# Designs tried in a protein design chat: VHH binders against p49116. Part 61

Target 1, 238 residues: p49116
Amino acid sequence: EGPLLSDTHVTFKLTMPSPMPEYLNVHYICESASRLLFLSMHWARSIPAFQALGQDCNTSLVRACWNELFTLGLAQCAQVMSLSTILAAIVNHLQNSIQEDKLSGDRIKQVMEHIWKLQEFCNSMAKLDIDGYEYAYLKAIVLFSPDHPGLTSTSQIEKFQEKAQMELQDYVQKTYSEDTYRLARILVRLPALRLMSSNITEELFFTGLIGNVSIDSIIPYILKMETAEYNGQITGAS

## First folded at step 4 (VHH)

Design p16 (framework vhh_brivekimig_d4)
Fold by ESMFold2-Fast, scan of step 4:
Formats: sequence, structure tokens, C-alpha cells
Structure p16 (fold): chain B 238 residues (1-238), chain A 123 residues (1-123)
Amino acid sequence: as target 1 above (238 residues)
Amino acid sequence: EVQLVESGGGVVQPGGSLRLSCAASGFTFSDYYMSWVRQAPGKGPEWVSSISSSGSDILYADSVKGRFTISRDNSKNTLYLQMNSLRPEDTALYYCAKSLTPYELIRGYMDVSSQGTLVTVSS
């Protein structure tokens, strides 16, 4: 059996929509987030081990972990996205909502705490200078998580997660041989991803979706998209 | 000139059924995804369903899954929405729209210039 991930799975290039507008709007933020979500799901579906689990398992797995994959993607693409600018615009909008009594104080507090956790996570990853190979394996560890409630075929998922952990260890030991503690510092960042609410992520980044469409409802379709259809979604061409 | 004409709306009691039609002209119908979007009184637009150019790929909003069926006839340049088990919450003006992908519509606001067809579910 070959390696879990190939060099093609290390490449993770987000194409942003037209130059950032002078004043950020819900549509720009939603389009940027949607592109990252699509890129993340296309990345997952391209993994042979993931494909081997079958359609129903693939759907259940991604529904359980999309927020963790998305957050890792935000951290990895933070500079390309100008994520700090996007978060600042969201904070400004929330502060205006408080002044106009459009949202409850409790809800604003929850959302602000989520933004602070997200910023802290992205800053920690930046300080560790996580490279493309490390991000690929961290995403794989998150994707092949056997411990989500309601999952079936957990033994095979666990096998793939262990393979991801082993290959990450091998990579880090060879590439960062001088830093004995690097792997441990990287892995202890992962539990924080599960503390971030997927509902709040949807509110922050996907408010522009028409019809209050949940990410859970569109996941099966995104996973089944043809490559040409996916590319059309990213570039705006059919 | 692109033209979309919705029809088939009406007044129906809860639990009833209705079939909407959208007649398309001015573009190559078979090249586009077609979607149904609705707007309830006093609310913004809500995406309902989309169907691929060939009809092989279909997507529904969670609120209508199992109750609504989208279909198309490329030979007649017509889009359909079969609505079963209608609820008061389905009351809205229904519009059809063309797009290159369903996500073009659900990602952001669509330009709806047609008249729509009114569906009222009340006792």
C-alpha cells in the first residue's frame, strides 16, 4: 500500500474573488468562504483512502468534521484571504448590531468568543510556521477521525488516521530533526478545533447563502460534484 | 432577450399539492442549471431547488426535501416544481432562475426580474 497522501494533496491554493472591495460586504465574505469550503471538500474527495470508504461514510465523515477542515483552511490561507481584515469587518458589523439592538448581548458574546478562539488558533499555527505538508497531514488526521457520534466503519477510519499520524511523524522527524518537540506542539493544537461551533462558523462566513441553507445540506452535493463543475464554481466559468 | 415566465400558482389548503411551470426563452435552456427561488411576504429570497442542465443532478433545500420534486423538459424549454404536502410556511411568490451552477445562486443574491407565480397555503 502506498502513502496516504501524495504531493498533489500538499498543494492547497485558494483563488480569491475579484480584488477585495474598499468596504467588505456579506457577499464577498460568503464567496471567499465558499471557495475555501469547496477547495477543502475537493481536497478530501481526491484522497484514495477517503474514496475507498464509500459514499455514505464519506458524507457522514465530512458532515462531522467540515468545521475543523474549514478552520484549518482559514489558518493555512489566512494571508491569501486577508483573514484579519475579514474578521475586523465582522467585528465592526457586530458592534453596529449591538448599538441597534438587532442581536442579543448573549449571542454577540458567543460570536466574539468564537472570533477570539479563531484568531488565537490562526496565530498559534502562524507562530509554529506550519508548512504545507504538515497542514495536509493535520487535515487528514481531522478527516479520518473515528470518534464522532453516529459514525459506522470506525475501524477502517481509525486505520487511516493512524497512517496519517505515522506519516506526519516521519515527515517532521526528517524535515525538522533539530526540533525534538515540534510534533507535540503541532498535535496539541488540534483539540481546540472541536471547541469551535459549526453554527457560529456558518453565521460568520456563510450569512450570504440564500434560504438559510445549512452546510450539512450541501455537503453531499459538493462531494459528488464533477471536477469541471468544481472548477467552474471556483473560477466562475461553466 | 432572456425571458422566464412562471405559472401554476394558486390557493391551496394545507396538505394539498400544486405544480409550477417556468417557460424559458432567449437563451440555450439546456446549457444552464435551473432553480426555483421563493420570497415569502416580508422576507428575503429563499432558494428552494436546483436541477442540472441534463437533469441528472438535483439539490433541495432541507425545508422541502421529500415534499417537492424539481424536473425539466429541455425539448420544451420548461422547468417544473411538483409541490406535495404543502404547509402554510410554503406561502410565497415563486421564481425560476438560470445559472451556471446551483452554488452561484445559493452563494449570493440572484437577479430575479420575472413576475413570479403566487402560492398561498391557507385554510
Scores: ipSAE 0.011, ipTM 0.322, lowest interface PAE 9.2, mean pLDDT 83

Design p17 (framework vhh_brivekimig_d4)
Fold by ESMFold2-Fast, scan of step 4:
Structure p17 (fold): chain B 238 residues (1-238), chain A 123 residues (1-123)
Amino acid sequence: as target 1 above (238 residues)
Amino acid sequence: EVQLVESGGGVVQPGGSLRLSCAASGFTFSDYYMSWVRQAPGKGPEWVSSISSSGSTILYADSVKGRFTISRDNSKNTLYLQMNSLRPEDTALYYCAKSGTPYELIRGYMDVSSQGTLVTVSS
């Protein structure tokens, strides 16, 4: 009956680790990324429609789409994160690894292609000047994706996705009435998110450069955290 | 200063059991989620299990569900992991961790550089 998202779901405020070091290191990058991931999951779990699907479905949905949510979060928080500076530091480290023959050329190529796709996506969103309401609905559209393998309750998930699409359309038509093609330009950006490798995102942002970590194993823990402890971790920069 | 001291590891045969302990000091143990994480040689850290501050919420990795049991004693500032039906793939250095930051939870990173406790499952 009510809208899928409330004004509280438009607020998406990333608290960065303080202070930013003079030279970027793996710990700072990983902590920044981890805070964004926690914020993204906290955002998702606060949606009444998401809660209504139940714990097992919630876990399956986030496991399927965390990389898309995370990438949208990177684009939305690119300025507060100084994402361009983080990506430049990662590129410099990879170039040094090439010169020292520490990594295979094929792997380095895959990682560099991922960084270029990420930069292009973030640049396209910046050029479109996507606002907070638009980001909230785009995140809802990718969260309520009924087409991932192994999902149950796919009919209900599809209804929530359609509701997100309708509310985005209504918002854009009302707010940007002079720009007839804005919605189409925004939506055509979404398929690129599915081309981003979750394994490469993990290596770049969660284990340091060309490391391995399983986000899959931690997702159920993050989603089941007690609200007070969850809030403490998201707002604390200590 | 935060200190976590793991113990109880050893060498066991497949199908055997071990009980790990983690003695915590330097922080209010009863205020934090506590976790067990493990790292096998040549592999990245793997989250094993977590328990809420009160013990009411417990989570397990799919690989250990039904075989391992996490518990805590807040009066003794101690975390436990009961490991049953051990398999060769359970061979790893086991660490306990508190929820200090989101990064520590994701990577299995320790608040302090503890030595962990070694579990070896072999014939």
Scores: ipSAE 0.015, ipTM 0.374, lowest interface PAE 6.7, mean pLDDT 82

Design p18 (framework vhh_brivekimig_d4)
Fold by ESMFold2-Fast, scan of step 4:
Structure p18 (fold): chain B 238 residues (1-238), chain A 123 residues (1-123)
Amino acid sequence: as target 1 above (238 residues)
Amino acid sequence: EVQLVESGGGVVQPGGSLRLSCAASGFTFSDYYMSWVRQAPGKGPEWVSSISSSGSTILYADSVKGRFTISRDNSKNTLYLQMNSLRPEDTALYYCAKSYTPYELIRGYMDVSSQGTLVTVSS
């Protein structure tokens, strides 16, 4: 009955690995990205409406939308992550791979286009000065997407998405009453998330020397982790 | 100083079993995910398995599912890998590693300060 999200669901606090190395490396980038991914999945798990859909539906939804949630998280946490510095390091690594003839020109073009799209998305969100409530509801709209292939309970998912849209509208209209078109400017940014490849996101932020396990494979395990265990690992609390 | 010492490797015939151990010191073992990583001759490192700080979350590479079992004893600061139904393709140096999340170890660089333990599967 109540609102879809509470004040506790607006809080989204990323704790970065410390200290930051003098020279960014794949390990630091992967660790930072992994913390953001875990925070995003834990955020989704904490929503009562999400819990009510059941384990199988929860897994299917997160598998379908993790890249969209992750990208929204990158935009929201861009300052704390020093995202521009991370992207510069990735570009430098990619340019070195070109010089060493490790990647084809077509692959390099795909990856550079993805980085450009990601930068453009994050810059657009920053220019709109999206607040914590707006990010929470945008993530909820993305999470409760009924149109992914293979989903069950699509009518219930659609109702939760509509509830998220209504509550975002109410919030924006009340908080930014003088900006009549703010909601429209925010919502037209969301389709860009669907155009970004989850495979390229995985390669950029989650690739390393040891990599042989996909994000898709680990999602069920992350969702089954006890809250206390998750909190202990992400916040450094025992 | 963080220190990890692997042991338990050896020569075994196909279908045989080995149990690897990793003794940890210099950090709070119970705060970290622990993983096994292997490096076959002439190949790069390959992730094998990870276990969460409490032992509740366990992940395996597809090549070892149903054959290998990862476990830990936080009271002894020790990580284990029980390897059953060993195959020639399992021949590698096996290393243990730590992180705050399983993904960091699977996708991150391995700091090889340890010697690893050699597993050879041959007739």
Scores: ipSAE 0.012, ipTM 0.385, lowest interface PAE 8.2, mean pLDDT 83

Design p19 (framework vhh_brivekimig_d4)
Fold by ESMFold2-Fast, scan of step 4:
Structure p19 (fold): chain B 238 residues (1-238), chain A 123 residues (1-123)
Amino acid sequence: as target 1 above (238 residues)
Amino acid sequence: EVQLVESGGGVVQPGGSLRLSCAASGFTFSDYYMSWVRQAPGKGPEWVSSISSSGSTILYADSVKGRFTISRDNSKNTLYLQMNSLRPEDTALYYCAKSLSPYELIRGYMDVSSQGTLVTVSS
């Protein structure tokens, strides 16, 4: 069997909306987040093992893990996205909402806690200096998670996850040969992804969507998007 | 030059029904996703429903599920929206939009040239 991921699966380049506005707004944040989500799903579709699972399994798998993939993408693209600036703008908006009594204090606390968890995760990944190959395999490990409720073909999914883990181990041992505990430090970061609410991620990053559309409802359509159409969305003039 | 002409709006009582139509020209209608989007006074645009080129894939906003039905007739280049059990919050100017993909819907882009059709649900 060939490798689970090829060198083409390591490339993960986010093209941001240009120019960045002087003052961040919900539309810019939503556009940036949507581009990252689409890049993440396009990346998943390009994996032969993912396609081999079949459309129903593929859709269920991505519905279960999109928030984990998205969060890894935020960490990987934090610099190009100016994520710290986006999160600061969101925090400022929440502080203003407290002063105006527009939102429940309990809800604001819940959202702020989520932002702090996200910042901690991204800072941890930055401190570890995770490279492109490591991010690709971490995304593959979370993508091929066999333990989500309602999944079919769980034995095949588990096989692909194990293959991702083995290839990551091989890469880290060869590339960072002097750092015996690097792999362990990387892998212990992953459980934190499952403690983050997908509903809060939608509220923070996708508020600019029209008509109360949920990410779960859009996932099947994103996965069916043609490559040329996707490329047009990233580089095309609007 | 894409041209979209909406019609069928009017004034109805809560619980009433209306059928909207959109006549499309200037492009190959049968090749594109089509969508309905609405804009209430003083609010931003809200996506309502989308239908694939063949009509086999349909998506609705949560606020209209079970009440609205989107359909299309590719032989007539026409998009429809059957609206049942109308509520005061459905009051808006309704636009049809040429949509190439779900990504276009996520971005909320609309043709500036479209006039829309006004739906008013009074109590």
Scores: ipSAE 0.012, ipTM 0.313, lowest interface PAE 8.9, mean pLDDT 82

Design p2 (framework vhh_brivekimig_d4)
Fold by ESMFold2-Fast, scan of step 4:
Structure p2 (fold): chain B 238 residues (1-238), chain A 123 residues (1-123)
Amino acid sequence: as target 1 above (238 residues)
Amino acid sequence: EVQLVESGGGVVQPGGSLRLSCAASGFTFSDYYMSWVRQAPGKGPEWVSSISSSGSTILYADSVKGRFTISRDNSKNTLYLQMNSLRPEDTALYYCAKSLTPYELFRGYMDVSSQGTLVTVSS
């Protein structure tokens, strides 16, 4: 009954720390990434279908898919974040780490391959000119994935995923009626998200966290935060 | 201006308990997120626990979950850390820190301005 997503779920506005420093540092990158992560979790939390699954299921779903949601958010907000500049700074740091023997060559290779995969994903989404409605439905499709280990309510999760797929199809067919293959081109991008390591994403974007705090460990607490705390993070209001 | 004074540290045997306190002055305590951070000899700082301004959001490092309890009393401008089932690896100087935004609960920048309190766990 009713659409899975409302117009409020299409709105996805990232407020960046200001001003951007002349030379990027781990604190600016970590704060920018944290803002995007908070916005992504707040977005998921606001969906009535998501709320209906209950707290335990909500936590399990977000723990399983946060990297996919975050990566979609990076692609959607790439211009606002100056993501290409951030990735260039990370690459420069890795090249300096090779010269200083701070990291193994194998680890640097893994991280560089991850950065390449991320750039290719973001470039493919930009080339397709993915709009706000399409991003919202893609995020819903990855959020309502019934195939993660340990999930309960898998039948209901699958129903919500199918509803997201149906509403995306209706939107694309109506809005881009002349491009018969657009939906297929969009959907074949999604499997690449699962091949990207959440551990490497965490290392690249969340290096500023003290005590090696994992994203997995903070998810339950972020999902329980009061709405006012979320609004303070994503609106940039004092 | 800002003062944070930690107390309650001491020497205990493994399995023992200690309660740390942090008395805050020079700022509106109830507006800030508060954290406990520790530093073992020869190591960098390690985040231990954080609590939101209202006390509704509480976070723990995996190494202390189920053993430590963070709490605050905004009427007394005081932060607490109840430490149970202490282990030799908990030996460190413990500091309290304030943060204005929830972002600072998770990122490496915290306004640590305290002298710390020493906790030694030895058999």
Scores: ipSAE 0.017, ipTM 0.430, lowest interface PAE 7.2, mean pLDDT 83

Design p20 (framework vhh_brivekimig_d4)
Fold by ESMFold2-Fast, scan of step 4:
Formats: C-alpha cells, structure tokens, sequence
Structure p20 (fold): chain B 238 residues (1-238), chain A 123 residues (1-123)
C-alpha cells in the first residue's frame, strides 16, 4: 500500500569535485558524471519497491535505463554542474578534432546532434520549472519500465510504474491546480530520453574510464556497494 | 613523497598463477581505495580490480572475474593481486594505484605512477 516514494527520495543533492579546474579536462568531467551516476543508482537502490524486485531484476532494470536516469539527473543538476560550461568544453574539443582530422565528420555530426538534443531537453525542463517531487516521480517512471527485453517480473514492474504515474498525477493536480495541462507537458518530454544514445553519453562524459570498461559492466558492482561505504566515499572520509 | 612499488611479475605458462604485491609508503594506506591497472603492449591502460579501505567492497573487471583475487594488509601497507588461470591476453605491465573518490573506484585511476611489474604469459 503506502506511497512509492518518501520525502527522503525527493532529496537529490550532487556534491561536485573541488576545486574546479581553470580549464575543464576529461578527468574532471568524468569524475562529475560518475558522482551523478553513483547518486542516481544509490537513489534507485533506496526505494523499497525496487529492493522488493530482487537483485537480478534490479541489475536488469538499471542496465536498461541508466542513460535515461543519468539524463534526468543532468537536467535536474544542470546548475550545480555548470552543465552548459561542460558541454561548451566538449564542443571546443570536437572542433579542434575536426581541424586535425582525428574524427570522422559523420561521428562529429552524431555527437553534435546528441549535445543539441541534450541541451533542448534540459532547457525544456528548466522552462517548465520541474520541481524535486516531479523529478523523483519521472525517474521512478523511467526506472520501473516493464518494456525492456529479458525482464521476468514485468507485472510487478508495471504496477510500480502505474503507482509512480498516479502519485505524480496526484501531486501535480494538488500543487499546480490551475495548470490543467502541466502533467501532459511533462510526460511528453519522456520519450525523447529513449532516443538518446547511451554510447554517445559514455563518449561525452565517461571517456576517463580506463580501458574497455563500459557503464553496463560496472552497474552490478555499484548496486552491490553498501550505503555506509557509498556515503563515506561521497564525504571523502572513507 | 607518495611511493608505490610493485613486484611479483614474471614469465608464466598459460594456466599458471602469479601473486603481485604493491608496497605503499608516504600516505595513510588504510584511508584509501586501492586498485590494480594493467597496460598491454600497444594498448591503453585497463582497470583490473579495486578494493575499499576496509576491504569490505571488492570490484573486478569482467575479463578477470573468477580468476583474480584482490586483497590488502593494512598493517603492512601492502596490496595484493592473486592471478590464477592466466591467459596470453593477461600479458601486461601491472600497476597499483591509490583512489581518492567514488569515480576513481570504478576507473582504477592511476593517481601515482610507478615502474609497474611485468607479467608475460607465453607458451
């Protein structure tokens, strides 16, 4: 019965690496992105409904939707991250690569189109003034997607997604009672998340990962970290 | 000031075993995550394994899972990597690295460079 999300699940506080370098580099961008990914996965793990699905289902869900969760996190934390500055640095690097013929024109075009889509998504969320409760429920809708191939508990996942949708509707109708079309405007933004390439997200934000490590390969390990250990790493106290 | 000294590498046949050691000095070893990173000839660096300050969290790259075991002895300021069922693909220079934050745990970022220890798996 109870609500799907508690007030603790609305809190989403990204702690940025310090100090910010004078000129952005791959290390700083990767560290910032990794912190956001860790925060997003820890957020998902803290949801009782998510825990109830079991470890194998949890891993499959996050592997399927991490790029959508990450992109929602980028939009929510855009100001804290100075995301526009990070994207400008990436664009500058790409323009230098064009001049030196280090990358194909087709690849550069794909990456630039992805950056444009990401900027438009973040701008639309900012213009709608999406609040913390709305972001929490949008992330829950994305997380509890029953449509991914290979899922075994699809009926339970669907019930949790429907519960997220209902609780979002109740919140929006109560909080923004004069704006009858707000929920529709918010929900029509979500399909764009599935059109964004996870491979391009990895190239933009996670190029600092050593060797052939993919986000997909590390997800099971991040999900297994104890909360105390995760919190110790964020505070720097270990 | 920070110093990491790897040892234990050598030439071994496929299916063989080696145990690598990393002696740390110049920092509080028990406060840091530690990682093993390798670099094969003509390739970029590849993260292998990481261990938390207490040893409670251990991570492995998929390529070594089930074959390698990372461990540490905080009383001796020493990091270990037990390598079993070695393959020609494991041939690389192996480095240990200290990690400072959550992003470095998954990356195995090399904060302090050293000479490394060479592992060659050949017939």
Amino acid sequence: as target 1 above (238 residues)
Amino acid sequence: EVQLVESGGGVVQPGGSLRLSCAASGFTFSDYYMSWVRQAPGKGPEWVSSISSSGSTILYADSVKGRFTISRDNSKNTLYLQMNSLRPEDTALYYCAKSLGPYELIRGYMDVSSQGTLVTVSS
Scores: ipSAE 0.012, ipTM 0.366, lowest interface PAE 8.7, mean pLDDT 83

Design p21 (framework vhh_brivekimig_d4)
Fold by OpenDDE, second read of step 5:
Structure p21 (fold): chain B 238 residues (1-238), chain A 123 residues (1-123)
Amino acid sequence: as target 1 above (238 residues)
Amino acid sequence: EVQLVESGGGVVQPGGSLRLSCAASGFTFSDYYMSWVRQAPGKGPEWVSSISSSGSTILYADSVKGRFTISRDNSKNTLYLQMNSLRPEDTALYYCAKSLTPYELIRGFMDVSSQGTLVTVSS
């Protein structure tokens, strides 16, 4: 069997909406987040091992880990996205809602803590200076997590996760031979992803979904979209 | 000016069929995903179906899968929705929408000029 990931899976280029507004609005934030979400899911889809699991299992995996993948994507693309500015804008919007007494004190606390956790995670990843290969393997490890409830083919998923871990280890040993504990430092960040609420993430970045549509509900459709057509529209001008 | 004009709605009995059309103008139709969205009385908008620019990708909500068929004719700038085996719960105002960006697709972007076409399924 060949490697789980190839060099093609290392590339993770997010194209931001243009032009950037002077004041970040909800539309810009949601558009940026949507592009990242689609990029993350299509990245997963591009992995042969992922495809081998079948459509139902693929959908279930992505449903289980989309928030973690998304968060890793935020960290990886934090510079390009100006994530700190986006988060500040979100906070400002929340403050307005607070002033209008639309949120309970408990909810405000939860949301603010979530934003803090997101920022801290991304800052921690930046401090570690995680490179594109490491991000790719971390995303794969998160994607092929067998410990989510309701998954089928858990043995195969576990095998793929192990493969991702091994390849990451080999890469780190090769690339960062002088840093003996780098692998451990990187992997120890993963538990922080499980602290992230998918619901709150969805509310922060994807407010305004139509009707009863949720990220969970649209995942199978995103996974079915043609990449070429999607890319064409992303770069297209209205 | 972007215009989307829906037609084909009406009153049908359960199990009946209708075919909706959406005539598009004011933009390059062939460059956009096109979608159907519906809004039932007292409910929020619900995404129904989408079709890619070329028609190669087709998506359906679970609630209509197997019963509805979306299609398009780029030469006529027209979007279609064949609705079979209609149910009372399908009663709604149906809108045509164009989508270019991922956000627009998720959000269910609709042009303000769209008036929708009413579908009523009742005995």
Scores: ipSAE 0.068, ipTM 0.535, lowest interface PAE 2.9, mean pLDDT 87
Fold by ESMFold2-Fast, scan of step 4:
Structure p21 (fold): chain B 238 residues (1-238), chain A 123 residues (1-123)
Amino acid sequence: as target 1 above (238 residues)
Amino acid sequence: EVQLVESGGGVVQPGGSLRLSCAASGFTFSDYYMSWVRQAPGKGPEWVSSISSSGSTILYADSVKGRFTISRDNSKNTLYLQMNSLRPEDTALYYCAKSLTPYELIRGFMDVSSQGTLVTVSS
C-alpha cells in the first residue's frame, strides 16, 4: 500500500492577510487564526485515508482534535505569523484587564497559564527543529486518534494512526540517523496538546465569534465545502 | 450601492409562524452567501442562518435548527426565512446580511446596516 501522506500533505503554507499592522488589533489576530484553522481543516480533508472513513467519522474526528491541529499549526507557522508578537499583545491586554478589574482573577490566571503552556510548547518544537515532514505526521497522529468518545470505525482509525507512527519512525531514523532518541523527544510533546482548553483557544484567537457561533458548530460545514469554494474564500480574504 | 430591505415581521403568539423576506439590489445577488442575523433588545447581534450562492450549503444556529428554514430565489433577488414554533426568546430585530460564509463566521465581527424587520413573540 502507498504512504499515508503524499508530498502535497507535507507542504503546509500559511498566507498571512497583510503585513502586520503597526497597531495589533483583534481583527488581525482573528483573521490570521481563521486562515490557519481553515488551512488545517483543508489539510485534513484532503487525506485519502481520512476521506475513506466517511463524513460522520470525519466530522467527529476534527471536532475532537481541532485544537490540537491548530496548536501544531501555530508552532509550525510561528515565524510566518510572528506568533511571539501576537502573544505579547494578548498578554499586555490581559495585564491591563487585571489593572482595571474587568475580568475575574481566576479566569485571567487560567488564560495566562494557557498562554504560558502554548509558548512552552512552541519553544520546545523550535528547539527540536521539527521539520515539515515531522509536523505532517504529528498532525496525522493526533487526527487519527481512536480514543475519542462516540467514534465508530475505531479499529480503522487506529490502523491509520499506527501507519502514521510507523512512517514517522522510518523518516526520523533515516533522516536523523545520528540522533537515536529524536523520535522519543518529539512524541513526548504530544500529550500536552490534549491538556490545552479549546474554550481558551477560542477566547484568545477567535474573540470575534458572533453570538452563538463556536468552532465546533461550524466544523461540519467547513468539511463539506467544495475545494473551489474554499479557495475562493481564501483568495477573497487576501 | 448595496441595498437590503427586510419585511415580514410582526407580533405573534408563542408557537406561531412568520415568513421574513429580504429584497436585495445594487449587487449580483446570485454570487454571494446571504444570511439572517438578529439583535434582541439590549443585546449584541446573533447569527441565525446562512445560505450559499447556489443554495447547496445551508447553515443554522443551534437555537433555530429544526424550526427555521432559510431559502432564496435568485431570479427575484430575494432571501427568505420561514420561522415556525416561535418562542419569546426569538423576539428581535431581524437583519439580512451579505457574505456570512463559514470562513467569515469563524473569523467573526459582523456588521449590520439595514433597518431590519421587528419580530415580537408574546402573548
Scores: ipSAE 0.508, ipTM 0.774, lowest interface PAE 1.8, mean pLDDT 88

Design p22 (framework vhh_brivekimig_d4)
Fold by OpenDDE, second read of step 5:
Structure p22 (fold): chain B 238 residues (1-238), chain A 123 residues (1-123)
Amino acid sequence: as target 1 above (238 residues)
Amino acid sequence: EVQLVESGGGVVQPGGSLRLSCAASGFTFSDYYMSWVRQAPGKGPEWVSSISSSGSTILYADSVKGRFTISRDNSKNTLYLQMNSLRPEDTALYYCAKSLTPYELIRGYFDYSSQGTLVTVSS
């Protein structure tokens, strides 16, 4: 009955590890990425509509779209993260490890293309000057995607997605009334998210996960963690 | 010096129970997430369970959920793992580990200043 998102869902503040090392090492990169992942997941968790879907459905949704949410988060937090610098560091690390890891030329190409796609996407979003409200609604649209395989409650998910789209439309019309095609322009960016490999994203940003544990596997645990327990533990890890 | 000393391991039959303990020293125990990690022979480390500093958040791997119970006593600087309904696949060296932040936890960034305790489940 009420709006899907409130002003509280517009706030998306990422705090980077401090201090920033002179050389961006794998730990710093993974820590930064982990923080963003947590922020994204807990953002989703804070949405009443998301909560209403139940734990199993919630987990399934996040599993399906975490890469897209994460990527939107990268775009939104690109400046704070110094994303270009991080990506450059990743490339450097990759180059240094190519021989050691016996990566095929094709795999290297795939990874490099993925990095390029990430950078281009974030650049494109920056060019559009997407604001916090728009990001929130875009994330909601991505989150409440009913077209992922294996989802339950798809009708309800679709309703929430439609609501997100409608609220975004209303916001854009109200805020950017002079730009008639802004809504279409920002929505047309969403398909690019699905061209990005979650596996490669995981490999680039989350190489230090417990054993061979995947992001897919840890999502339920992230969703269960209490925010209050670690709000004070934002700094110190690198 | 950070010290984590595990105990309580042993040989049990399938369906049996064991209780592991980890005595912590050299750091403020109550400030850290504590975890159990195990490593079977020839396999990589496997995360088992974690508990937040206050104990309010408890997490289990799917493989042990419903059978294992993690707990802590901050007054004693001790971490526990009650293992019930043990299976042969639970055979491993069990390690106690600490993480300051949930981000480190998720990353599997642990301080492994421990020797581990061996759990063998065999008929």
Scores: ipSAE 0.285, ipTM 0.669, lowest interface PAE 1.9, mean pLDDT 89
Fold by ESMFold2-Fast, scan of step 4:
Structure p22 (fold): chain B 238 residues (1-238), chain A 123 residues (1-123)
Amino acid sequence: as target 1 above (238 residues)
Amino acid sequence: EVQLVESGGGVVQPGGSLRLSCAASGFTFSDYYMSWVRQAPGKGPEWVSSISSSGSTILYADSVKGRFTISRDNSKNTLYLQMNSLRPEDTALYYCAKSLTPYELIRGYFDYSSQGTLVTVSS
């Protein structure tokens, strides 16, 4: 039995669109978010345990947790993305939409609450100084969640989640041996991910979706892409 | 000059069939994903189908799955859409688009659209 994750799964390098515009626009935000989403899916696809579950199970897991994986990625890549600047631009756009009567006050309230939850999550992770190994295992815990409705192979998924938790515990205890409560502080952050709406994440970061396309609807096709084709998109500069 | 020229549109009765063609020039057709996008009167653009450069990855909107078939002939630089069991809600101007991969569908931007070909499904 080998480890669930290898050193290759710790590496998570987001390449941002270049150059950054003087004033942020929808195109830059959507391009940045799309790169992060694809990087997150590439990360998941590369895990042998994930591959072993089979295509149908893989699709169901990613459909259920893509928003949690994406949010963890936003926190991990917050500095590279200048996430605070992106969120400020989104807030400014929403405030302008109120003035132009383009969106209802109730909808704007929901979106602003989501942004506040996201900022609080990212701030808590930054304050804890979560490292690359910790992020990799938190993503694995989220990915191998056996408790989503409609899943099959839940016993095997639970075993992989438990293995992720065990390996995270071992890592934290060895690396941060003097901080007895670090693991507990990290794990209590995870439930917040399920309070954030995937529909609102789509509205904030993927607002240019064409027609009836949604992240949920496109996930099966991303997972079925040929490796060379997939790699070209996650590393390609636009 | 990149050019995309659609043809094959027309008036058809519900349950009928049409085959759309898109003749591409000015770029290496075999290197790109190709897609069909439609725009119904009074509505925004709606993605219909995409096909990878090799033809190995094919994607369909849920509304057309099982009724439409996308294909390509790289030797002729031509993209096709076979439309069967047509419904009144399929009435739209159909556009051929370059480089609409899953990535570009998520980011919401696509490269080059054409003049389109009109499909009308009515009695």
Scores: ipSAE 0.188, ipTM 0.574, lowest interface PAE 4.5, mean pLDDT 85

